VH-VL binders against Cytochrome c oxidase assembly factor 8 (COA8). Designs and how they scored, part 193

Target 1, 167 residues: Cytochrome c oxidase assembly factor 8 (COA8), of Homo sapiens (Human) (q96il0)
Amino acid sequence: APERGAERRDTAPSGVSRFCPPRKSCHDWIGPPDKYSNLRPVHFYIPENESPLEQKLRKLRQETQEWNQQFWANQNLTFSKEKEEFIHSRLKTKGLGLRTESGQKATLNAEEMADFYKEFLSKNFQKHMYYNRDWYKRNFAITFFMGKVALERIWNKLKQKQKKRSN
Short names: E, the ipSAE of ESMFold2; O, the ipSAE of OpenDDE; V2, 0.75 times the mean of E and O plus 0.25 times the DockQ between their complexes.

## First folded at step 17 (VH-VL)

Design og6 (from of3 with light chain H31D; framework fv_pabinafusp; at its last look DockQ between E and O 0.31; V2 from the best seeds 0.60)
Fold by OpenDDE, look of step 17:
Structure og6 (fold): chain C 167 residues (1-167), chain A 124 residues (1-124), chain B 112 residues (1-112)
Amino acid sequence: as target 1 above (167 residues)
Amino acid sequence: EVQLVQSGAEVKKPGESLKISCKGSGYRFSEYWLGWVRQMPGKGLEWMGDIYPDDSDTTYSEKFKVQVTISADKSISTAYLQWSSLKASDTAMYYCARQGWHYDESGPWGFDYWGQGTLVTVSS
Amino acid sequence: DIVMTQTPLSLSVTPGQPASISCRSSQSLLDSDEKTYLHWYLQKPGQSPQLLIYKVSNRFSGVPDRFSGSGSGTDFTLKISRVEAEDVGVYYCSQSEHIPYTFGQGTKVEIK
């Protein structure tokens, strides 16, 4: 009995991009695009004098980034898989092999591929709607906390300055 | 690690202009007051003024207000001390120093980090 | 301007012995929030000043426990419980309650 080679399901590794910025950076660092999500990860700077509000903002940004990376990594994997299955199915229906006479990978025409894209979008429409909703909610929360942090920084400056004006 | 690195020693003549620099690293440069302190040869410390790099808010000692200009470029984490016309009496060591603070505490807690100093010599 | 007066201006100490430096301000350094903005610095020979004590009694990071600050209002003291050879330099008190910030005259500490 031929040992069916276990197709290693390339599960999109949930691995946060191991991109470590230089230790001396006092700024957020943008990494290269992730190979699965195609999103560029951001490494957030952690200041020594980080306020609880700043920490909360940073964590929210990190969580949102991770959420976004996972969503797109999975979506891209699903898309690639379904696309390949569609191509194979259509070629088979046409009585065509997976390879041309020249040994090249057989491809479908643009019109046939348009049907795939339409079907894929239709199937994933609800998923994309929920993603967009949650994306807006997360970004709204981030923006709100950014505003609070900005106010906190102004207040911290004013506390330091008030002593300078009283003379 | 927090570091302040100043420009090198300067030898100038009376009447010349001079601009010295202080580059901060290892911290959020824009969110700390950066002061300049003069030390004349064999003398004590004199606060000249300070700057908040985020908005370039500047405070001067009355003694130095007309004599020098303090500025900052937050994009490169650098503060400056400038003279339009040097005098022999400007011969001194000049230090930049960070005004320390903590979010849990009220007010600053002195100059917690200092540059290595810039020696300015003004001679005929 | 707030005048900071240090005493003594020079101190010669035997290693292992205690040292004490007094600093008096011409005005109270207590703010409306009951915080006192008096600081101590050490300038070692040929070096930049370094922060020792901030807000009267708080040791800055990396400062040995042999250093202690005390005082209130206008009278402040820096104590060194056991003077070491590395403690040689000029000590300055400073205030940051009033503009301009001012420093004491400095106290030169030497080893006998």
Scores: ipSAE 0.755, ipTM 0.895, lowest interface PAE 0.7, mean pLDDT 91
Fold by ESMFold2, look of step 17:
Structure og6 (fold): chain C 167 residues (1-167), chain A 124 residues (1-124), chain B 112 residues (1-112)
Amino acid sequence: as target 1 above (167 residues)
Amino acid sequence: EVQLVQSGAEVKKPGESLKISCKGSGYRFSEYWLGWVRQMPGKGLEWMGDIYPDDSDTTYSEKFKVQVTISADKSISTAYLQWSSLKASDTAMYYCARQGWHYDESGPWGFDYWGQGTLVTVSS
Amino acid sequence: DIVMTQTPLSLSVTPGQPASISCRSSQSLLDSDEKTYLHWYLQKPGQSPQLLIYKVSNRFSGVPDRFSGSGSGTDFTLKISRVEAEDVGVYYCSQSEHIPYTFGQGTKVEIK
């Protein structure tokens, strides 16, 4: 199914020749979900004629994406580790093994797991508050530079038009 | 990485209409003037006109101004050259070419990348 | 219109030897911004034109350093320090100073 942007032939080129150029596009691309953060990375387009201001904006967007992916990868890992530690600790306190008679992992009921979720949220409250603050700061900066790039492109268009029509 | 790919060769009769295409890739298509250049058999190069795809601003050589129409569809990165009524004298190779520019003015203000050409043959 | 005149129209060169092509414009190509919009293109047999030299003396990306351009005002020169078999084709000078943009008649370069 041909789609605009991230076309199937460009993302999964099975049997594609080394010399077969893809249909080229001047757009950012969205990749598959990252294994650890479960976020889809954006692959930023680098134009041939990229100005210093455009480069600064692109790098700021890349850095923000990396920061965001790292934060959620770490949170997912921490959540998984602390969940298993909580379960193992509570099973040990009850005198139960880590495995059932069938060999499957032993679990806690929903009421017992509610204590874990409450503890996790309380422990990480300030971390998420700072994350939200930094997220908004980064997005305001990105929006500011997007405005500057838009003005620069208008100026460049006007310069080309003037040069085309000069004597 | 910059490429201009043109539509295939055409064989037409006098009086017929024709629209040939030029698709750009590997650059911001709408931000560059794109020109059409004619080469008659065994002859040199002739500039026909240009288009700025962002707003369809068009310039024409006076020689070609009433004979052809230049247009573009920036959503598919494609420019067009069109005749409403072909003549035998329109038999030629037609090239599209990108007019280069650079934000710091260090690059060419000339045709830096060219399409492969579209041969148009007009005969009875 | 600015007429571009090339000499010679045909040139036969022994491999490894230099070649020189002249281009004259009917009026000065010096713009008010002190830049000169004079370019050189090569059309190899059976191919579309390709940019060699832009704004008199600047080599385009991927062009070997055996190609050089010079000149000012109305008189311009393209030089090939050592002609190779792959340099065969028709060379055009062109101006993009004023619309209509114009090309020279072309200089056919062959190996003898």
Scores: ipSAE 0.631, ipTM 0.848, lowest interface PAE 1.1, mean pLDDT 85
ESMFold2 (binder alone), look of step 17: mean pLDDT 91; pTM 0.938

Design og7 (from of3 with heavy chain E105D; framework fv_pabinafusp; at its last look DockQ between E and O 0.52; V2 from the best seeds 0.65)
Fold by OpenDDE, look of step 17:
Structure og7 (fold): chain C 167 residues (1-167), chain A 124 residues (1-124), chain B 112 residues (1-112)
Amino acid sequence: as target 1 above (167 residues)
Amino acid sequence: EVQLVQSGAEVKKPGESLKISCKGSGYRFSEYWLGWVRQMPGKGLEWMGDIYPDDSDTTYSEKFKVQVTISADKSISTAYLQWSSLKASDTAMYYCARQGWHYDDSGPWGFDYWGQGTLVTVSS
Amino acid sequence: DIVMTQTPLSLSVTPGQPASISCRSSQSLLHSDEKTYLHWYLQKPGQSPQLLIYKVSNRFSGVPDRFSGSGSGTDFTLKISRVEAEDVGVYYCSQSEHIPYTFGQGTKVEIK
């Protein structure tokens, strides 16, 4: 019995973008698009004097980024797989081979592909709704903490100025 | 690594204007007070003033308030010390220095990082 | 202005021996936050000043443990437990409690 080669499920590597910005940068860096998610990763700057609130904001941003990367990496893989399966199925139904007489990969017409896209969107509608909801929740939280950090910075500045004026 | 790099040595005549620079790197430039300290030849250290680059809030020693102008451009992480009219008595080493601070503190503490200094020589 | 008075102004020390420098302020350097804003700097020959001790007793990063600061109110001391050749220079106390910030006269430390 021929050992069915275990199809290595290409699990989207949880590829934390290995993009390392230059050590001397005092700014957030944007990396190249990830090959699976097509999202550009951000490397967040860690200041020398990071407050607990700043740290919390940074972590929340990082977690949200990782969440977003994973979602889109998986979604893109699923989409690619289902698209290929759809094409193969339709070609088979038409009695067409996977290759044309010229040796090119057989393709479906735009109308047939429109059916795929419609079906795919319909099938994934709830998933996208939950994603959007969670995306908004995370971004609202980030925005809220950004506001708090901004206030903290203002307060720290005011404390330093007050000390200078009182003496 | 935190670094302050100052402009090169200057030789000027009395009555000339001068602007020297201090560029900060390796930290959030806008969030630290940057001071200027004068050291006359063979003498001690004298604080001239400082600037908060974020809003250009500036404090001067009364001794230097009318003699110099301190400014900053946060977009290029650079602070400046400027004279409108130099005197022979302005001959000195000038240091820029960052005031360290902690978020738990009420204010800045000592000068934790210093530039290499800019020697200004004013001679007839 | 706050006057910072250092004693002695010059110190010649044998390598391996301890050294002590005193600094007195004309006014208290204790802030309302209960912290004292006295600092110590070393300026080695031909170099920029460097921070040694901040807020009386805290060693700055990279400063050897042979350096220690103490004091309260108006009287402060910098101690070097074992002076090394690299410790040669001028030591300054400084205050950042009152504007203008002021420095001591400096204490020149030399090796015998």
Scores: ipSAE 0.747, ipTM 0.892, lowest interface PAE 0.7, mean pLDDT 91
Fold by ESMFold2, look of step 17:
Structure og7 (fold): chain C 167 residues (1-167), chain A 124 residues (1-124), chain B 112 residues (1-112)
Amino acid sequence: as target 1 above (167 residues)
Amino acid sequence: EVQLVQSGAEVKKPGESLKISCKGSGYRFSEYWLGWVRQMPGKGLEWMGDIYPDDSDTTYSEKFKVQVTISADKSISTAYLQWSSLKASDTAMYYCARQGWHYDDSGPWGFDYWGQGTLVTVSS
Amino acid sequence: DIVMTQTPLSLSVTPGQPASISCRSSQSLLHSDEKTYLHWYLQKPGQSPQLLIYKVSNRFSGVPDRFSGSGSGTDFTLKISRVEAEDVGVYYCSQSEHIPYTFGQGTKVEIK
């Protein structure tokens, strides 16, 4: 059975972009980049004569896409939020305002920003290692089922040819 | 939803060539045999032949083998029925039809979906 | 070639009454896989044929249960338990066991 985690519903971004493939399409479609994850979603075709094996593959691909979209949407938001918080915290520690005298957003020099990048990588190291491990596991499973579906389709073609020719 | 949409009616003179089409949608077009069936005015149904679009494997009824050519272009989900030289006796309604099958062998091995038909009229 | 012979060729029925159409093949349609590829089609006036019953007795999607098929070997029957106005048209039996695939001559069903 697929893993279902309640916490994943709580991390879903709002304002997800909308692309709708043609209703009568018999192909998967690649949509525009999602605003939050910056990833292009796949819109999966469901064939009329879909086998249980084909359905399993499609669901694995759908689940992996949702997981990947959510991870990067959350990471992008967290990165941006923590970057701004770091900048604001360091500016306040120096006694500086959030804006320059010209009204531009105040920033930190490259040496100071290097502290943020180092801290962010360190804090999130375990999370990205977990992501990489799960990404590999998911892609291995998808590849395995892609092979099984390919063999099933070859078998179905050969069965039809044999039935046709046995007459 | 499985659909087969055929090209429009044709009025031709004897000796002219003709190619009519059948476009499939809502299913994996290349994985199903697609047949052509003739219905002469006021008469019954006659199977002419079929094609497996994936590799263009074709089968003809002996009656029609030298009279027509069956072809397909799977990249646009379209099959064709073609005459190089029409005769008045080719005047008929022509249907395309999908040979149904199911992955578990529970489905028909028969024509489960049909096009709307293409009326071909050949007159001097 | 397998010749498919239908009787009657024409049938006039009072609405609500049963109807029966016979189809006989010139040779047995029992395939070595223990299936019989005998099908019934209905062609309503001005329309394309539509699949009604496949492999002797299986109703195709959307076909009312008042239609039933039976038979084996060379003798097959289509029955309509209660004929309705929308059932008018020409009924064809067909075999897809041997190439060339063949059809019966058709049975025209009309309402009295």
Scores: ipSAE 0.643, ipTM 0.855, lowest interface PAE 1.0, mean pLDDT 86
ESMFold2 (binder alone), look of step 17: mean pLDDT 93; pTM 0.951

Design og8 (from of3 with heavy chain E31Q; framework fv_pabinafusp; at its last look DockQ between E and O 0.48; V2 from the best seeds 0.59)
Fold by OpenDDE, look of step 17:
Structure og8 (fold): chain C 167 residues (1-167), chain A 124 residues (1-124), chain B 112 residues (1-112)
Amino acid sequence: as target 1 above (167 residues)
Amino acid sequence: EVQLVQSGAEVKKPGESLKISCKGSGYRFSQYWLGWVRQMPGKGLEWMGDIYPDDSDTTYSEKFKVQVTISADKSISTAYLQWSSLKASDTAMYYCARQGWHYDESGPWGFDYWGQGTLVTVSS
Amino acid sequence: DIVMTQTPLSLSVTPGQPASISCRSSQSLLHSDEKTYLHWYLQKPGQSPQLLIYKVSNRFSGVPDRFSGSGSGTDFTLKISRVEAEDVGVYYCSQSEHIPYTFGQGTKVEIK
């Protein structure tokens, strides 16, 4: 009995972006696009004199980034899988092989593929709605903490200046 | 590691203009006051002024207010000290120095990191 | 301007012996935040100044425990419990309470 090669389910690696910026970087670093999500990861700089508010902002940004990476990695895998299944199903229904007479991968026309895209979008509509809602909530929170950090920086500057003005 | 690297030694004539630089690394350059300190040959230290690079807020010693211009470019983490017209009396070592501070502490704690100095020689 | 007066201006010390430098300010260096903004620097021969003590008594990172600062108001002292050869240089007190920031005249410490 031929050992059915276990299809390695390409589980979307929980790909913590292996991108390590140079140790001497004093700024946020943007990595290349992730191969699964196609999103560019950001490595956030950690200053020596990081305030609790700055730390909270950084963590929130990092968590939101990870959330986005996971969502899009999974979505892209699902899309690719369903697309392939759709193509195979339609070719079979047409009595066509998976390869052309020239040995090329058989493809569907643009009109047939339009049906796939419409169906895929319809099927995933609710998922995308929830994603968008959560995306806005996360970004609102980030923006709010950015504002707080900005105010803190102003205050820290003023503390340093108050000494200069009082004389 | 926090570092301040200054431009090299300068030899100039009276009446010439000069701009020397101080590049900060290893810290948030924009959020620390950066001061300039003069040391004349065989003399003590003199604070000239400082700059907050984030908004270019600048303070001068009255002694130096008309003599020099302090500026900064936060995009490249660099501060500058400039003369429009050098005098022989400007011959000195010039240091840039970071004013240290911590968010948990009140006020700055002196100049915690210094550049290597820039020797400026003004001679006829 | 705040005048910072150091005494002595020169000190020759035998290795292993203690040293003491006094600094007096012409005005109080106590700020409204209840902190005193007096600092000590060492400039070793041919080097840039380095921070030793900030706010009267706090040792800066990497500064040996043989260095200590004390004082209040207008009178301050830097002490070295056991002077080492590496401690040779010019010591400066400085104030950052009032603009302009000012330094003492410097105290030259030499080894006998």
Scores: ipSAE 0.714, ipTM 0.876, lowest interface PAE 0.7, mean pLDDT 91
Fold by ESMFold2, look of step 17:
Structure og8 (fold): chain C 167 residues (1-167), chain A 124 residues (1-124), chain B 112 residues (1-112)
Amino acid sequence: as target 1 above (167 residues)
Amino acid sequence: EVQLVQSGAEVKKPGESLKISCKGSGYRFSQYWLGWVRQMPGKGLEWMGDIYPDDSDTTYSEKFKVQVTISADKSISTAYLQWSSLKASDTAMYYCARQGWHYDESGPWGFDYWGQGTLVTVSS
Amino acid sequence: DIVMTQTPLSLSVTPGQPASISCRSSQSLLHSDEKTYLHWYLQKPGQSPQLLIYKVSNRFSGVPDRFSGSGSGTDFTLKISRVEAEDVGVYYCSQSEHIPYTFGQGTKVEIK
């Protein structure tokens, strides 16, 4: 499902603010929909004092976004190409032109187009099943590292307070 | 780029209240102690106290503890210095400054970035 | 409270010549982690203070290498190998080992 990308962004611990313009990264921010994937990319903030664990989390989130963007860009392209090829093939078989008498692009009726959608779904069923499995695996890993970063930040806070109070 | 931007200059009368602000950007505001430093006209620097914005833990210099209140709102990355009743002797420049640190403990543990200052003038 | 004493309080220097500022603390600034929490700041005319040197001898980001710090325990020195016109201002030493944090009285550096 295409909304999985949007749901993933909703679960990310990013603080997007329109006060922080794209050119100068102050927080994670969400860009406009990508032309090909139709997903909104997250542009990740690299904090000044980033720990190795925070970097691992950020890179995992980046890699997951790239994987997701590429999957949907490829699926959208494939869908468009195969749809047009299906229409062309069926019009040719019926002995019809690619354009109507008015010059508009010829189309198929709803029942004929339903055949395309059924064939496309069947052809891609296993591919989408593996995508969903891998999406959940990646989401679990991200959540796990989010927990580790949260604990590290608590520990860093305690260390700073101890340093101050031992003065 | 780390920045601390303070509220503008203030002219007040004795007995009035005042709250000046310091907004941090370019760093994780809640994870650093943020201090307030006074400079009276023609004088040196005096540490007033600081705050850890994550939980508002505060430390005051004894000299200033009953005279001012230090607070923060981490949701807007802003710290405050507040008087309930100003005195003429409060006339000074007030700076906010970030206490540096690093996750590997190699950082300055001193004031690495400063605001531009807020001039407070209290006179009849 | 830890008293930080600077000498001299005022310094006129010919451009290109070295300058040296002394700072003494009333107690040791050495922490149990074997680090010494003594810092130097410069306040240029009309500006806020800026960090020059932290933990005795570490130059802060963007600080020219003509600035150096040294010392231990209670005695510290800031050196400027070649004073330039842009180095004019008031220099402060400061400690962050003991609360309250304290500053020296300042050393005004001018070009003659």
Scores: ipSAE 0.542, ipTM 0.810, lowest interface PAE 1.5, mean pLDDT 86
ESMFold2 (binder alone), look of step 17: mean pLDDT 92; pTM 0.946

## First folded at step 18 (VH-VL)

Design jj1 (from ji11 with heavy chain S109T; framework fv_ebrasodebart; at its last look DockQ between E and O 0.56; V2 from the best seeds 0.62)
Fold by ESMFold2, look of step 18:
Structure jj1 (fold): chain C 167 residues (1-167), chain A 124 residues (1-124), chain B 108 residues (1-108)
Amino acid sequence: as target 1 above (167 residues)
Amino acid sequence: QIQLVQSGAEVKKPGASVKVSCKASGYTFTSYGIEWVRQAPGQGLEWMGWISPSEGNTYYAQKLQGRVTMTTDTSTSTAYMELRSLRSDDTAVYYCARDQRYDFHKGYTPFDYWGQGTLVTVSS
Amino acid sequence: QAVLTQPPSVSVSPGQTASITCSGDKLGDKYAYWYQQKPGQSPVLVMYRDSKRPSGIPERFSASNSGNTATLTISGTQAMDEADYYCQAWDSDEDYVVFGGGTKLTVL
């Protein structure tokens, strides 16, 4: 299942990205990974003469990004909270402290942690299936409106050719 | 009915010890942990420690290390907390509470059921 | 050293919404729990794992946890809700459990 769905029109150099869009840019911007979701947000360009159809497409893309960002921010936080709770509960059951004798944070070994990872994936399987379904539905809708915008632009170019021939 | 019934109030002199009992009923005693919490008069809750009835494992609050001992008797479904070298600032209501073990579907729920409390008064 | 800070008191009129806060460094990275204690009684669990409600707790109780703050919310507050409320979380640094200092809810 896809983890990120943001599309961009400009490519930043490897290891270098633009974090603050210039006021005069006419392009979408890719920001740094969000602290909570780990997804890179798109800062959408709003053209000065945006058609109603183009606005609908932009709004749909913005809503999809917000939905995707919120889903992964919530899932990442839930995973982190449940992992720590599992570790603490198992250490407590063993009568062990939260720190080793060396002062390092106590952890469970890989075999013990495998139980958590398997059960977390199993518990969240249905939620991720619905996420994937909704992700594909949203991307299909976006693609549909992209096609409508492309057709609108072709029609406007034909109207400009007709106007130019009449001049 | 899930119930935790504690022993009666006690009055102790400084330097003595006290042992509070907590009898569990209405659930499988060995499937849940027992937490101990105290509350000084007019004050908030202070965690004391935890015991596993099935394994006998314990973990005590750092403030109380060396002065507290927690035990269980699974044949009577009873937990015990002993506090030694009592001081006047140990005057408090002492609670036992049930501690749900981690379950992947239900999660973790500490302190889901509480005993009625045992007042321990330490006065010279 | 984990510290959970609660306001010492909150007053609300009957039927109004009460909000009780619990602040701690990065508290939103942990699960928070809430307990109600009426005078002369032992505490009762009213919310667990941030926002889950135990069976028998009225739907007017809800809770949230994000950033540094967990919040217990009681909608349509009734006189029987007058009590002390404590938040609780895992202590990741020292002991396993930390409680907030408590908040006295008064329904006037």
Scores: ipSAE 0.526, ipTM 0.797, lowest interface PAE 1.6, mean pLDDT 84
Fold by OpenDDE, look of step 18:
Structure jj1 (fold): chain C 167 residues (1-167), chain A 124 residues (1-124), chain B 108 residues (1-108)
Amino acid sequence: as target 1 above (167 residues)
Amino acid sequence: QIQLVQSGAEVKKPGASVKVSCKASGYTFTSYGIEWVRQAPGQGLEWMGWISPSEGNTYYAQKLQGRVTMTTDTSTSTAYMELRSLRSDDTAVYYCARDQRYDFHKGYTPFDYWGQGTLVTVSS
Amino acid sequence: QAVLTQPPSVSVSPGQTASITCSGDKLGDKYAYWYQQKPGQSPVLVMYRDSKRPSGIPERFSASNSGNTATLTISGTQAMDEADYYCQAWDSDEDYVVFGGGTKLTVL
């Protein structure tokens, strides 16, 4: 069994978007894009009479969101670091400075950058495949629980209507 | 075995020039860059510059611009660093180091092998 | 000029964990490298790309990057680990390479 080298997850600082929804909001709120993941966090509404099933759905959504945030934060960071190193190395090899004569950051041409993107994607292909697989599994589970919650809500509404007709 | 062997210690007067050599062995000389770093007595490491033996391209630290020249001889697998207009504050141990090129698969490992250092003393 | 800041000295008892920090502007967006230098010797690469260990470097050496701070960690520190440690990163502004000021690790 190949020892799965524990890739120590460089914990990207969870820059929890300090977006605070209004206290009286009865809805989920979407925050601004996170600076690391570029994903918009959702602040999930917690009903006063949250059912156990609703709570389970909310927790699953939250866990999935956190998982997504961490994955993309780490991927974006890795991408940024590798890109920068590639650019610097390539500029250095060319004997070029880090800045142009106009003081702008020196960049590589589109062809060179295309090579970088290609190789980066190739290198991370398996990681992305696993991510996609897990993403589908998580979303399927969420969808399943959404269906259960919807059914529970319908049933509760029907019971309430029956009770009102009997009084 | 990969080895970088530098020239011996030098004593120079202010205003003079010094040329330090770094002979590489155990690897393909033109496949890697050479970095130069110096260290003044009791001080930290200071990057001086870089040369590509294959292309002859160089990049020097801004502080040393105009005073430093890096060259290579591919026939002898030797890198050279010349520092001109020497000052007392140029007294340091000078190191050459091997620098890897960016590799998409292996990554980038700079300064993986170092020379033994060359002491240059600038004294009146 | 990008400046990498290290504590000038760190002291640790044998068998304890030593932590050496390196802080710099935008260091979180760059790979950090670490070098060990023993007295009278050349620097030796001990960590590359934040957390990768070269061959021949003991497993007790590890490194991480959080925010704008890189950290070299030596678990179970031994007397032989007494040395100066330097962090290094790419400079984005002026020079290609910048070194930290170095940290003297003393094993007491």
Scores: ipSAE 0.766, ipTM 0.918, lowest interface PAE 0.7, mean pLDDT 90
ESMFold2 (binder alone), look of step 18: mean pLDDT 89; pTM 0.923

